# Ledger of designs, part 9: VH-VL binders against p14386

Target 1, 262 residues: p14386
Amino acid sequence: ASTQAQKALETFERFLASLDLESYQQKYRPIKTVEQDLPRELNPLPDLYEHYWKALEDNPSFLGFEEFFDHWWEKRLRPLDEFIRKYFWGCSYAFVRLGLEARLYRTAVSIWTQFHFCYRWNASCELPLEAAPELDAQGIDALIHTSGSSTGIQIKKETYRSEAKSENRFLRKQRGTALIEIPYTLQTPEELEEKAKRARVNGETYRLWAKVAHHLDRLENGFVIFRESYVKSIELFLQKNAPTLSGLIRWDRVAQEALTAP
Below, E stands for the ipSAE of ESMFold2; O stands for the ipSAE of OpenDDE; V2 stands for 0.75 times the mean of E and O plus 0.25 times the DockQ between their complexes.

## First folded at step 12 (VH-VL; framework fv_masavibart)

Design t1 (at its last look DockQ between E and O 0.69; V2 from the best seeds 0.00; counts 0 for: pae E 8.4 > 2)
Fold by OpenDDE, look of step 12:
Structure t1 (fold): chain C 262 residues (1-262), chain A 121 residues (1-121), chain B 110 residues (1-110)
Amino acid sequence: as target 1 above (262 residues)
Amino acid sequence: QVQLVESGGGVVQPGRSLRLSCAASGFTFSSYAMYWVRQAPGKGLEWVAVISWDGSNKYYADSVKGRFTISRDNSKNTLYLQMNSLRTEDTAVYYCARDLYWGSEYYFDYWGQGTLVTVSS
Amino acid sequence: QSALTQPASVSGSPGQSITISCTGTSSDVGGYNYVSWYQQHPGKAPKLMIYEVSDRPSGVSNRFSGSKSGNTASLTISGLQSEDEADYYCSSYTSSSTDVFGGGTKLTVL
């Protein structure tokens, strides 16, 4: 099981490393054509899990994004047609396709990030982790099981905070459970330390993020991934505290209590 | 939807005090630094004060330092500005503004509609 | 603190491209990439249009773009529309650990 998990992690990291992030950024960053909620039939999450969550496979393979998108598109011609007619009447299919492609890419990157956490967890930790599209629908990225309890996790990207968020569905539905925010940043420790020096009121916050950043690694193509130290620190934190955790455990607490201790 | 609603403005005499409130909704209030920015009638924007997400740190413009106090109650999703020893030059529309993202401190992505404070004899 | 320097007013016709300049010093605009632009319609609150010199928040039209050269930041509005008529303010972090606003520019669409 450990060998399989390690292989899965390595293969997934190779996949992430193969992504031309610069090209994708240039292509998709300026495109914000499709921002409305997608109908259920066009939700990419099930497909993303199908193609990229392969924790139980001995020799997992992962599709390139273009191939993934093509498959997603071809399987959904009818609902896409309805969607386009409803929201984008008069627009070219190419225009809408590009918009959806950009949106799905952003979604994919987010999902790949959380999957990396999960793959890393399976490879390095003892506590069982559960990931499924149904959990995402509840507002969590994964469940970690401890003796007698389950803790939800959610990757908390610094830039993601800028979006208006509703109350977490997981916490609403699962009273008495805990949801821990897993802090994630694209910034280097050095960048964050520099920002801390310039901060008026949030210097310590930046320094805390810098500590978080030390538990992250950057692939050659720029993709930021989780180090083993990250997940092991979280596991230790959960082993010590899970029975007493309830509600939302904010990223700053997680960072302070789990990721600052050597 | 992110919403900021200022209140507490009015007409006061110089030397008096006034307390402004900003009710926040549609986002996790406790995750953001918050700002007060003011605009005198027919004039430009002036930064007034900032408070960290947890309220532990505060910073003020020199023009209001020692007179104004920024605070927040995260349990109520409310930002406050206590204004003491008001001066005629404090006359302005006071805006509540949210930091773009955690600790950025440089950008205000959401603003309230403002509340007018008039200091006159 | 000294305000950033903006032209008092600029004008353009619909469909044209206009640029608003924001000139500071090496202690603010020239020293950091913490430049932002705000749009303000009469009687309304300001709206963030550009941050970090050239980045756009979600929901902001791609007609708005930002750049910086030396101590001068620029906001460019392409394909000018009537709705773009507003006051525009630049802002920058300063070495004194504070923010400074420009004096504002009134954009008139002819």
Scores: ipSAE 0.456, ipTM 0.758, lowest interface PAE 1.6, mean pLDDT 92
Fold by ESMFold2, look of step 12:
Structure t1 (fold): chain C 262 residues (1-262), chain A 121 residues (1-121), chain B 110 residues (1-110)
Amino acid sequence: as target 1 above (262 residues)
Amino acid sequence: QVQLVESGGGVVQPGRSLRLSCAASGFTFSSYAMYWVRQAPGKGLEWVAVISWDGSNKYYADSVKGRFTISRDNSKNTLYLQMNSLRTEDTAVYYCARDLYWGSEYYFDYWGQGTLVTVSS
Amino acid sequence: QSALTQPASVSGSPGQSITISCTGTSSDVGGYNYVSWYQQHPGKAPKLMIYEVSDRPSGVSNRFSGSKSGNTASLTISGLQSEDEADYYCSSYTSSSTDVFGGGTKLTVL
């Protein structure tokens, strides 16, 4: 229900606001020692959904990152030992543990951001949203259900550096449906407008990112979140366009056609 | 894995033309601004040109303006450099490079291995 | 169009810290935070090491750090290792909407 969804959103936002982002950044930013693709047994997505995607729970609570990481680690002692032996022969467990901790923190921040969109959607919108680790593993952060169809979404940061074409996999599996990109940026509208003044080829693009940024908020600790206007704009866009959407709907079309002045 | 592979280099006389290609894979090519950067033998790096993600905007170094044209075909994941009126000072290894993120135009994130263009009589 | 000024060479012993300077003007390094550093081993393409003055892309060791003061940017490599021996280039966006590179610095690990 709407009241449950509003409480879940408020509780999740308090969790996000409680994060000491500067301390985590200082601890983890210099640590990039584990860059290998993680084997399936070490995938943190199921655990991130278990502990942070609690849309259907009455009075949910959310683990701090340290407790989350301890839980993830302790569930996987044997596959961790195999991974360390294979890729980090001769390194201490403490060295590898800290590297994995730093990597999982960066993954968690990305996932917490996409969950905020989903919590905000549930609190503000009528179209049903479905999120699951199996969808996320396919590059689908959520499905939004319209009359007779479903549209996938991917939440992508402005500084996203794609190494694969995960959108092609989803579109091939669900022929005749659409995948829309939901952009966000950590930059302020003012920073983006200044970049637009100095740009050679992307002045209009930076102004479009500034438009995206106007639909975002920043918690006191600096965590960037989605405004109600963002999710309502996307819902309206889907209600108007879903029957005719197909293929990948890129972030710039979404920003141009869905996001208006807040 | 992001890969950029240049081709089309060779030996050509001054005043002639040459077209370079850069085949992209492992990323969504149509999301990124792309560059050409060159390096004369034994010398440093020199930026040549940049093109927006959709190909609608282009910028050139003064040394090549009016002679070189950057272009892209997003359906083939390919970047091009058409080089006309070649001069001996255009002799270099030519690299294609991808920008760091969507809409960026400031950084040379991934580079190809380069293709050599030699302009001599 | 003028290259950014870098020393031609720098040397250091394993385990030491070294710093490579990159001096421009108020129209490039001094006027913008669009400064980046590239490592190039012989016969290979350059690799991005630092962007936006001080940020590291994924996969770059935290032994590499960047800063700037006025018109001069600096790349610092701590805990110097033999594989750090390479050419290093700085780059900056300019007020003329161009990119400019430094002349390059040969780092020798003794």
Scores: ipSAE 0.012, ipTM 0.569, lowest interface PAE 8.4, mean pLDDT 86
ESMFold2 (binder alone), look of step 12: mean pLDDT 92; pTM 0.925

Design t2 (at its last fold request DockQ between E and O 0.45; V2 from the best seeds 0.00; counts 0 for: pae E 3.7 > 2)
Fold by OpenDDE, fold request of step 13:
Structure t2 (fold): chain C 262 residues (1-262), chain A 121 residues (1-121), chain B 110 residues (1-110)
Amino acid sequence: as target 1 above (262 residues)
Amino acid sequence: QVQLVESGGGVVQPGRSLRLSCAASGFTFSYYAMYWVRQAPGKGLEWVAVISYDGSNKYYADSVKGRFTISRDNSKNTLYLQMNSLRTEDTAVYYCARDLYWGSEYYFDYWGQGTLVTVSS
Amino acid sequence: QSALTQPASVSGSPGQSITISCTGTSSDVGGYNYVSWYQQHPGKAPKLMIYEVSDRPSGVSNRFSGSKSGNTASLTISGLQSEDEADYYCSSYTSSSTDVFGGGTKLTVL
């Protein structure tokens, strides 16, 4: 691991630790007013990468969410006006702003989780990792390169998701490649074991998640991050299996084969 | 979008058997536990059975245990309910329902429109 | 397993707030945070409105909120609209490893 990568990870973790997650959840959780797809001009991903993916910088700094959002908003007044006229005719700018703020926060949290995986990977692993907005547009979070192939990764969070998803664009475009699901949970091993005891059909599933949870850590503010053991386990898995991997590698296989060791 | 379409309902005499199907689309079927829930005419909802995402585990309500069998074919995105030894009290609209993603077996986030099963002499 | 207790009917005018109660025991509503609420229009499939006592699925209006105190869960609908007229069912996990539903509440918008 390079000194630069380690420093980036540490700085990013300090940033994550500084977030008042409780306040943000209280503020944004009840706000679900902007649910439609955002036009390309309002896609926050490029800005999120600009401000929070700084793997090559010697002294990275990261904006607070409020400052980030203000910056995002002020740069897009025209497309925002068009968006409001199209979807929120008659609504105040303040109303739509708050809706977008809530949505962007949820997006940011997801992206920060993704970036932490990537920062941790760069700090602890030897295989090169690639992250870019274009990859997200393809439905993957990053690419990991081996001597003979590139493997896509996608973090799968244990959260409620009701949206129907089509076939992954990445796999559709590159049929010979592999996509690995990276399981992620906010629950502790103990909580998951308790749920396993009460489960009717998902007992073993919860126990498998408990194994996953062993490779995660919780910051004081509640933000869950990836341990070094997580990414090293994935790297080892890829080093052993990458030449034979193709298609979607499900989270349960990853959990079973890569994350079994406590 | 997520769709669940039940079929196989109809009128049957007591003691007979019937097999219901639920065709799923718009989501990765093999990631979700699936449920059958029924509703007698003019009555409330009653949980019937649940099956794990891979079909390895099944659980039944006491009212149908030993008579009904829940199963699934993930290659066909289809859920089944084999109903044997049917009784008049089994008369109901039978709904296919999906669990939450990484759910705890307690919630049904998507429902089909249901298929009516009438058990009468 | 006995059904959870709900009022048979509730009514309100457009713009008002109404609350539907769901009363169980320490073996279900009071024992766990696995309470959910479903909306069902006539001749339609049920729709999940609330889960884990107070969480809303994507696409569900913030006019719907859930809470619990003791053995009683509550669904509150604010800013009542004509489209809210439907039957509402509560549900809970039980200590016997089953799911139990309430008897349902018919909401009429006047």
Scores: ipSAE 0.618, ipTM 0.833, lowest interface PAE 1.1, mean pLDDT 93
Fold by ESMFold2, fold request of step 13:
Structure t2 (fold): chain C 262 residues (1-262), chain A 121 residues (1-121), chain B 110 residues (1-110)
Amino acid sequence: as target 1 above (262 residues)
Amino acid sequence: QVQLVESGGGVVQPGRSLRLSCAASGFTFSYYAMYWVRQAPGKGLEWVAVISYDGSNKYYADSVKGRFTISRDNSKNTLYLQMNSLRTEDTAVYYCARDLYWGSEYYFDYWGQGTLVTVSS
Amino acid sequence: QSALTQPASVSGSPGQSITISCTGTSSDVGGYNYVSWYQQHPGKAPKLMIYEVSDRPSGVSNRFSGSKSGNTASLTISGLQSEDEADYYCSSYTSSSTDVFGGGTKLTVL
């Protein structure tokens, strides 16, 4: 709602629009060579927050991915050497580095997407939002505070295999706090409506995804972002329902109750 | 990470029944439509059935309609295929497969290694 | 025996580009963009290589590409490698709300 929040959102959207997504997709999408659990010392999450979550700064700037990766790598030369020796004996340095680049790029895209929701929330909504690497490590992308309660959110793509692990971590560690799934899709409403028309078993859920997609937008480079209508719909949903929410509120309930118009 | 493990295959006589299971792990099972696809020895692939992510809708190939039943138990992360009135033409490796997207269909993304069903006297 | 026609075999030398065709009708390949390609090595499960005519899943080499013209879909593999030797199946959704597969194509890398 503030001028500061609106400027932060606009600056972050300019950063997202500057990304050469086609080149990154070509380079990294086929690469899944580093799939081991990363040790805590190699966790990129604190660095992603440091460089990309700047909601309280007057005039933020944002690193490109290559510079971000170099900073992450250079801070961790010893634990990287130990990790490579342990798991990648006999592999070239270039092979392992490229594998980590591809893995961290996918993490960064996921985090940039969730940060866009948070920047949009701050610019458009009145309920306070809290995001921190400590919350994210617990599977909580952000907390939204209502009067007397808090609700966690997770931003979830329509097909994101690693997210199931994060859900389990939240349920085991957070008591009395509901977690809602904030779904998004890279498909257009037109594509989803055509699929709904021909579907055998999931026509209604394809139509639901189409309604989700109507609350999303695409930057010039194709990066999918959240419209103001998305965050305002979630805010209204929380204002109506937060006292009664418990446990995990699944993507399809959130989409049905928050993102379909009356 | 994603694993699908079929079980329950074996040798049975024509006219008998068999129940296949597919144990899922490494993903949120209840978000995805699931499939059975079969492959006769030395032959190509044939889609058998699909079930929606919540189990509320099911659809079958004409070759098995009325004889086979697809089902799932989302609390156990398990997909099932009940095969009744088996015929020699049902002899195949049976694969379970997961769709590509949440609450979606059209594509066979992840496949199990399959379980062999032989219908022979 | 399938509704979709594929050549029984194709071959190519390492480093070459090859194309596998999949011909259906206006009621399947020609009518919808729900075309997929699957790679199957001997004794293994199929692997999704291409979906929605031309999209690649994460982790699939960009040497694989898909296209469609009229009632015919095509899988093109560039820079052939020994590991590409396998059976390849196309599939399409049909106007009868079923999935149909091609008969399969054995790719031999010479």
Scores: ipSAE 0.447, ipTM 0.775, lowest interface PAE 3.7, mean pLDDT 88
ESMFold2, look of step 12: ipSAE 0.363; ipTM 0.722
ESMFold2 (binder alone), look of step 12: mean pLDDT 92; pTM 0.929
OpenDDE, look of step 12: ipSAE 0.472; ipTM 0.780
ESMFold2, fold request of step 13: ipSAE 0.000, 0.296; ipTM 0.359, 0.702
ESMFold2 (binder alone), fold request of step 13: mean pLDDT 91, 92, 91; pTM 0.920, 0.923, 0.917
OpenDDE, fold request of step 13: ipSAE 0.051, 0.110; ipTM 0.593, 0.655

Design t3 (at its last look DockQ between E and O 0.63; V2 from the best seeds 0.00; counts 0 for: pae E 5.5 > 2)
Fold by OpenDDE, look of step 12:
Structure t3 (fold): chain C 262 residues (1-262), chain A 121 residues (1-121), chain B 110 residues (1-110)
Amino acid sequence: as target 1 above (262 residues)
Amino acid sequence: QVQLVESGGGVVQPGRSLRLSCAASGFTFSEYAMYWVRQAPGKGLEWVAVISWDGSNKYYADSVKGRFTISRDNSKNTLYLQMNSLRTEDTAVYYCARDLYWGSEYYFDYWGQGTLVTVSS
Amino acid sequence: QSALTQPASVSGSPGQSITISCTGTSSDVGGYNYVSWYQQHPGKAPKLMIYEVSDRPSGVSNRFSGSKSGNTASLTISGLQSEDEADYYCSSYTSSSTDVFGGGTKLTVL
């Protein structure tokens, strides 16, 4: 593992650990006022990559969310004005700002999660990983390069309660390209096992998620991150199977074949 | 937009069979458990059956067990309910419903408009 | 399986707050936090209003709130509006691994 990659991971994890998730959850969870599609000019992804994807930097620093949001907001006053006039005419400035803040927070958390996967990957794996806002725009969180092929990855959250992820139908149909779903859950193995006991038709599914959860870790503030074992297992899976992979590789297959000990 | 559209309802005699369909759109169908819930005229809601996201597991209410079969075709985004040995008490509007999230099995966040099944001699 | 117990009907005036109760047992409402509420207008499909006792799906008005005490769950509708006139059903997971519905409550807005 590159010393630089390890440092980047450690610094990023410190950043994640510094987040007051409880306060953010309390503040933003009830706010769902801005659900409209954001125009291209208001897409936060490029900014998120700029500020939080620093895999090549020796001493990366990461902005707090509030600072990030302020920066994002101030840079986009004109398109914001247009957006507000179009969708929120008559609403208070504070109302719309708070709505966007909440939405961007949810987006940021999702991005931070996938970035952690990528940082962990760079620190622990040998296969090259590529991440860019252009890939995200295509519905791919990252590309992993193997001998003669590239595999797309997509973080697959257990539940979509708070975030509607668009279907990557386009990528799934691309000939010669594989997209693997990387299962991710906020639940503990114990919680999932309990749910399995109560399930009528999804008991085995919950147990499979429990296995996934064993490859995840939880920071003190509650942020769930990927263990080294997770990415190494995925790497091994790709090293063995990448040449034969095509289309969408669903999370359950990934979980069963990569994350379940033989 | 999530949409569920039931079809296949009608009038049948006791002992006959009927097959209901539910066409799903606006979401990844294969990621959700799906339900049938029925409502007799002027009565309350009754859970009928549930099928897992991949169709591997099924569960039925005691009132329909052995007579009804729930199934799904994820390639067609369609849920089915095969109803055999129909009884007069099976008369109801049949709704297909989506699980709130995969595997939750407790909450139905989207419902179709229902299809009426009338069992009468 | 026995249905959860709801009042047959409740009524209120516009702007008022009303509460609908759903009483079960320790094997359902009292035993689990898997309580949900559905609104159904005449001739329409049910709509999920509350899940996990007190959580609201997206798009549901904050006028609707849920709570639970002991074996009784409650749906509260504040600032009652004419459009709230409907049948309301509670539901709960049971220890028998089945879902049970209440008998429904007809809400009339006076």
Scores: ipSAE 0.503, ipTM 0.780, lowest interface PAE 1.3, mean pLDDT 92
Fold by ESMFold2, look of step 12:
Formats: sequence, structure tokens, C-alpha cells
Structure t3 (fold): chain C 262 residues (1-262), chain A 121 residues (1-121), chain B 110 residues (1-110)
Amino acid sequence: as target 1 above (262 residues)
Amino acid sequence: QVQLVESGGGVVQPGRSLRLSCAASGFTFSEYAMYWVRQAPGKGLEWVAVISWDGSNKYYADSVKGRFTISRDNSKNTLYLQMNSLRTEDTAVYYCARDLYWGSEYYFDYWGQGTLVTVSS
Amino acid sequence: QSALTQPASVSGSPGQSITISCTGTSSDVGGYNYVSWYQQHPGKAPKLMIYEVSDRPSGVSNRFSGSKSGNTASLTISGLQSEDEADYYCSSYTSSSTDVFGGGTKLTVL
């Protein structure tokens, strides 16, 4: 249980720290050539769970990104051919492959961040957490089980842009359920406090993000992770409030009420 | 699909009032700061006003301060600009624009098609 | 508030690179990294091309790049194409908590 969860967290953090983020950023940052919605058959999420969400395994190991991408690509040759012919009929496979590689790298980074929250939760918290790719179809990233109820969570990056309204099926399917937003930011507390000083209308918002940033940390390679204080603060918030929580609990309430101090 | 649609423009005489609306769809309106920006015919862009995501904070260009009021109704996904004491120099196409991401307030990401306000005798 | 200084026009041939300058002061371009660039075709709304000095929104070609040095920001368009012909505006946040735009630059593709 606890010892297994701590080992899984440590192994996952070691994997994250081993990523050559500088090389990946130089290679992929300028490449935004594949922007189409991916059909269901090309969805990388099941593969990301298979290879990176190993909370129940003894002494897990994690694929490097290149091996992950090769595996994803090789399993999907037919649907890839269909996708390429539909959107990229005049382009080489190499061009499309690099575009998808860059896109899946960005997706993987987002999902690895989400998984770090979940690994940290399992290592530090008592309330059970459930994470599975099927929950994504409901519009949630994980479930946290409290006595007599379950609360959904969505992990939201500060720079998330909602270009299309996403339907939250989890809230609509279950009467009286709650969904909480788990905010994170790649900005440091110092950067956010400076923005707060300069803000016209968003000074309070930047100070709330600074509260969030105080509960985050960076690995040597710059990968942003969740501190133990983050998950323990969320657990205490749920233990205090879960019986009365209903509907969407926005990130700003979470920052105000749960993330009070590092 | 993110959409911003302005309405309420028209021809008015100096000293009169006009209310502009901007209907938003395709995104969670209540998460974003919103702007009004204007462009006089054949001229460049001029920032007018900004309002926070919850409507609690507002800021105006000096050229309109005291005459214009920005507001929003998050239950209707609508942004407003109340324009009082209009002057001929207020003649412009008025655009509403969305902030780039949560609370950034530095960038005009999505723009509506604009609505023309003409102030003349 | 003060306008940012841009050249009134620039031109280039297809396939070439061109650069549009945007000069402000230490109270705007020089003091903050909140510089953005907008493309406006005739009769259309502006489109965000570059934000935070050098970042591109999704869907903007990598032929567009931004930078700054001191009080001057620059928009560079490589591999110039006929559809790049438009007006271009820079914008910056100011120490007065306002936004200021440049006067605009008309790009002509020869």
C-alpha cells in the first residue's frame, strides 16, 4: 500500500527527471503542423495509461517517449494511413510523423503532470483515488472516494484555452456529485507576484495563481510537479467539505480555500 | 467554435448614448477577461476597456473614462459597452475581444467582426 | 498614452524574409515582455499572430517569428507568400496599465 505507493512515486519522479526536456523543446516547440482533432482510433490516452499509470505494479518501469511513440504508431498503421490521406494527401509520411510526434509529446507532458498528482496522492493521502482512461470520456481526470461519495477532479493548467465548450458528463450523470478543478501553473511565484503588481483587473487572480505555485515544485530538468503539501491540502479540503459539495468547484475557490499556505 | 458577435452599432448625434452588446459562444465565458477595442475608419487600433472574468474589476482608456461603462452578464454570456456623451471622435468600428487565457489581460486572442458606431450631426 | 513606432510600409518578394519593427520605450516594450502582433486583412478583424514577444498561437505558421532587443520588438516573416499582404500592428502593455498599439505597417508582397 503506502510503501508500494511511495516506491511508485519515486520511480515515476525519476522517470520525469530523466527526460531531456531541453532537447525535446528544441525539436518540437516550433512544430505545430498536425492540429486536426484525432479520430478515436488515434487517441493516445489508453496507451499513456498502459505505459505510465502503474500504481498497482511492484517496482514499475516506464517507457521513454521515443519508444512510447513507436509503439503507438506501429499499433495504428491502418488508421494512420486513413488520417494522412484525408488531411495530408500531398505530404510525406516523415512530415506527418514528425508533426504527430510533436503533438503527442505535448499530450504526454500534460498527462505525465496529471499522473504525478495521482502518484503523489497515493503516496501521501488516505482517501482512495481512481484513475482510468474511461474517466476521460466523462470529462474528469480521476475520482477521489470519500465516505459515502466520490468527487471528480480535473487538472487544469493556467494557460488552458477553451475554444469549444466541453460537456461535463460526470456532473450530469450523477445527482449531487461534485467536480473540483486542480489548478497548476508553469510560472513561478515570483513571476506571478510581479504580474499581480502590474495588473489592471487581474491582480487578485495572479495572487491566487501564486498561492497555487507555492504548492508546486520543479525537478532538476524543469519538469513541474506537485508537492506533498498540495495533495494534503486538497485531501483536507475534501474531508471538510465533501458532504456538502455539489457541482463544479472552480479553481479559484480551491486556491482560496484549500491552498492557503505552503 | 469560439464566436464573438457584436451588435448595437448605428448612427447617433453627438451627446447621445448607445449600448453595444457582444454575444459569446464556444467557450466558458465566465473564465475570461474581455475587452473593447475600436478602430476609426482608415485608422489604427485603440484599446478602450477591459473587465475581469467575474465583472468585479474594470479599467478604461483615458479617452473614454467617465463616459463609457464596460459590464458583463455571465448568465447570458454577454459583454456590454454603455457609451454616454458620444463625440464625433468616438466614430469607429468597435470590436469585442477575449483574453488569451485565464487572467492574462495582455493579449487580444479572439475578436468579433465589429459593429460600426457613427457619431455625426 | 503614446503610440509605438512602426514603419508605415514594408515590401518583399515571394520567398524572401522581411522584418517589421515596433519601437517603444522602457515604459512599454523595453520594460515588459507583453508584446503582441496582429495581422489585419482589409475589411476583416485583426488576428493574433505573436504573443509574449515570440510565442505563436495554435494555427499560426512557423514562418512568423517575434523577438525584441531593448525598446524595439520585431516581427519577422520568412518565406513570404501573397496571403501575408496585410496590415500589421504591434501592441504592448504599459507602465500606466494600458495597452498601446503601433500605428500599423502595410506589408506589400511584390
Scores: ipSAE 0.126, ipTM 0.628, lowest interface PAE 5.5, mean pLDDT 86
ESMFold2 (binder alone), look of step 12: mean pLDDT 92; pTM 0.924

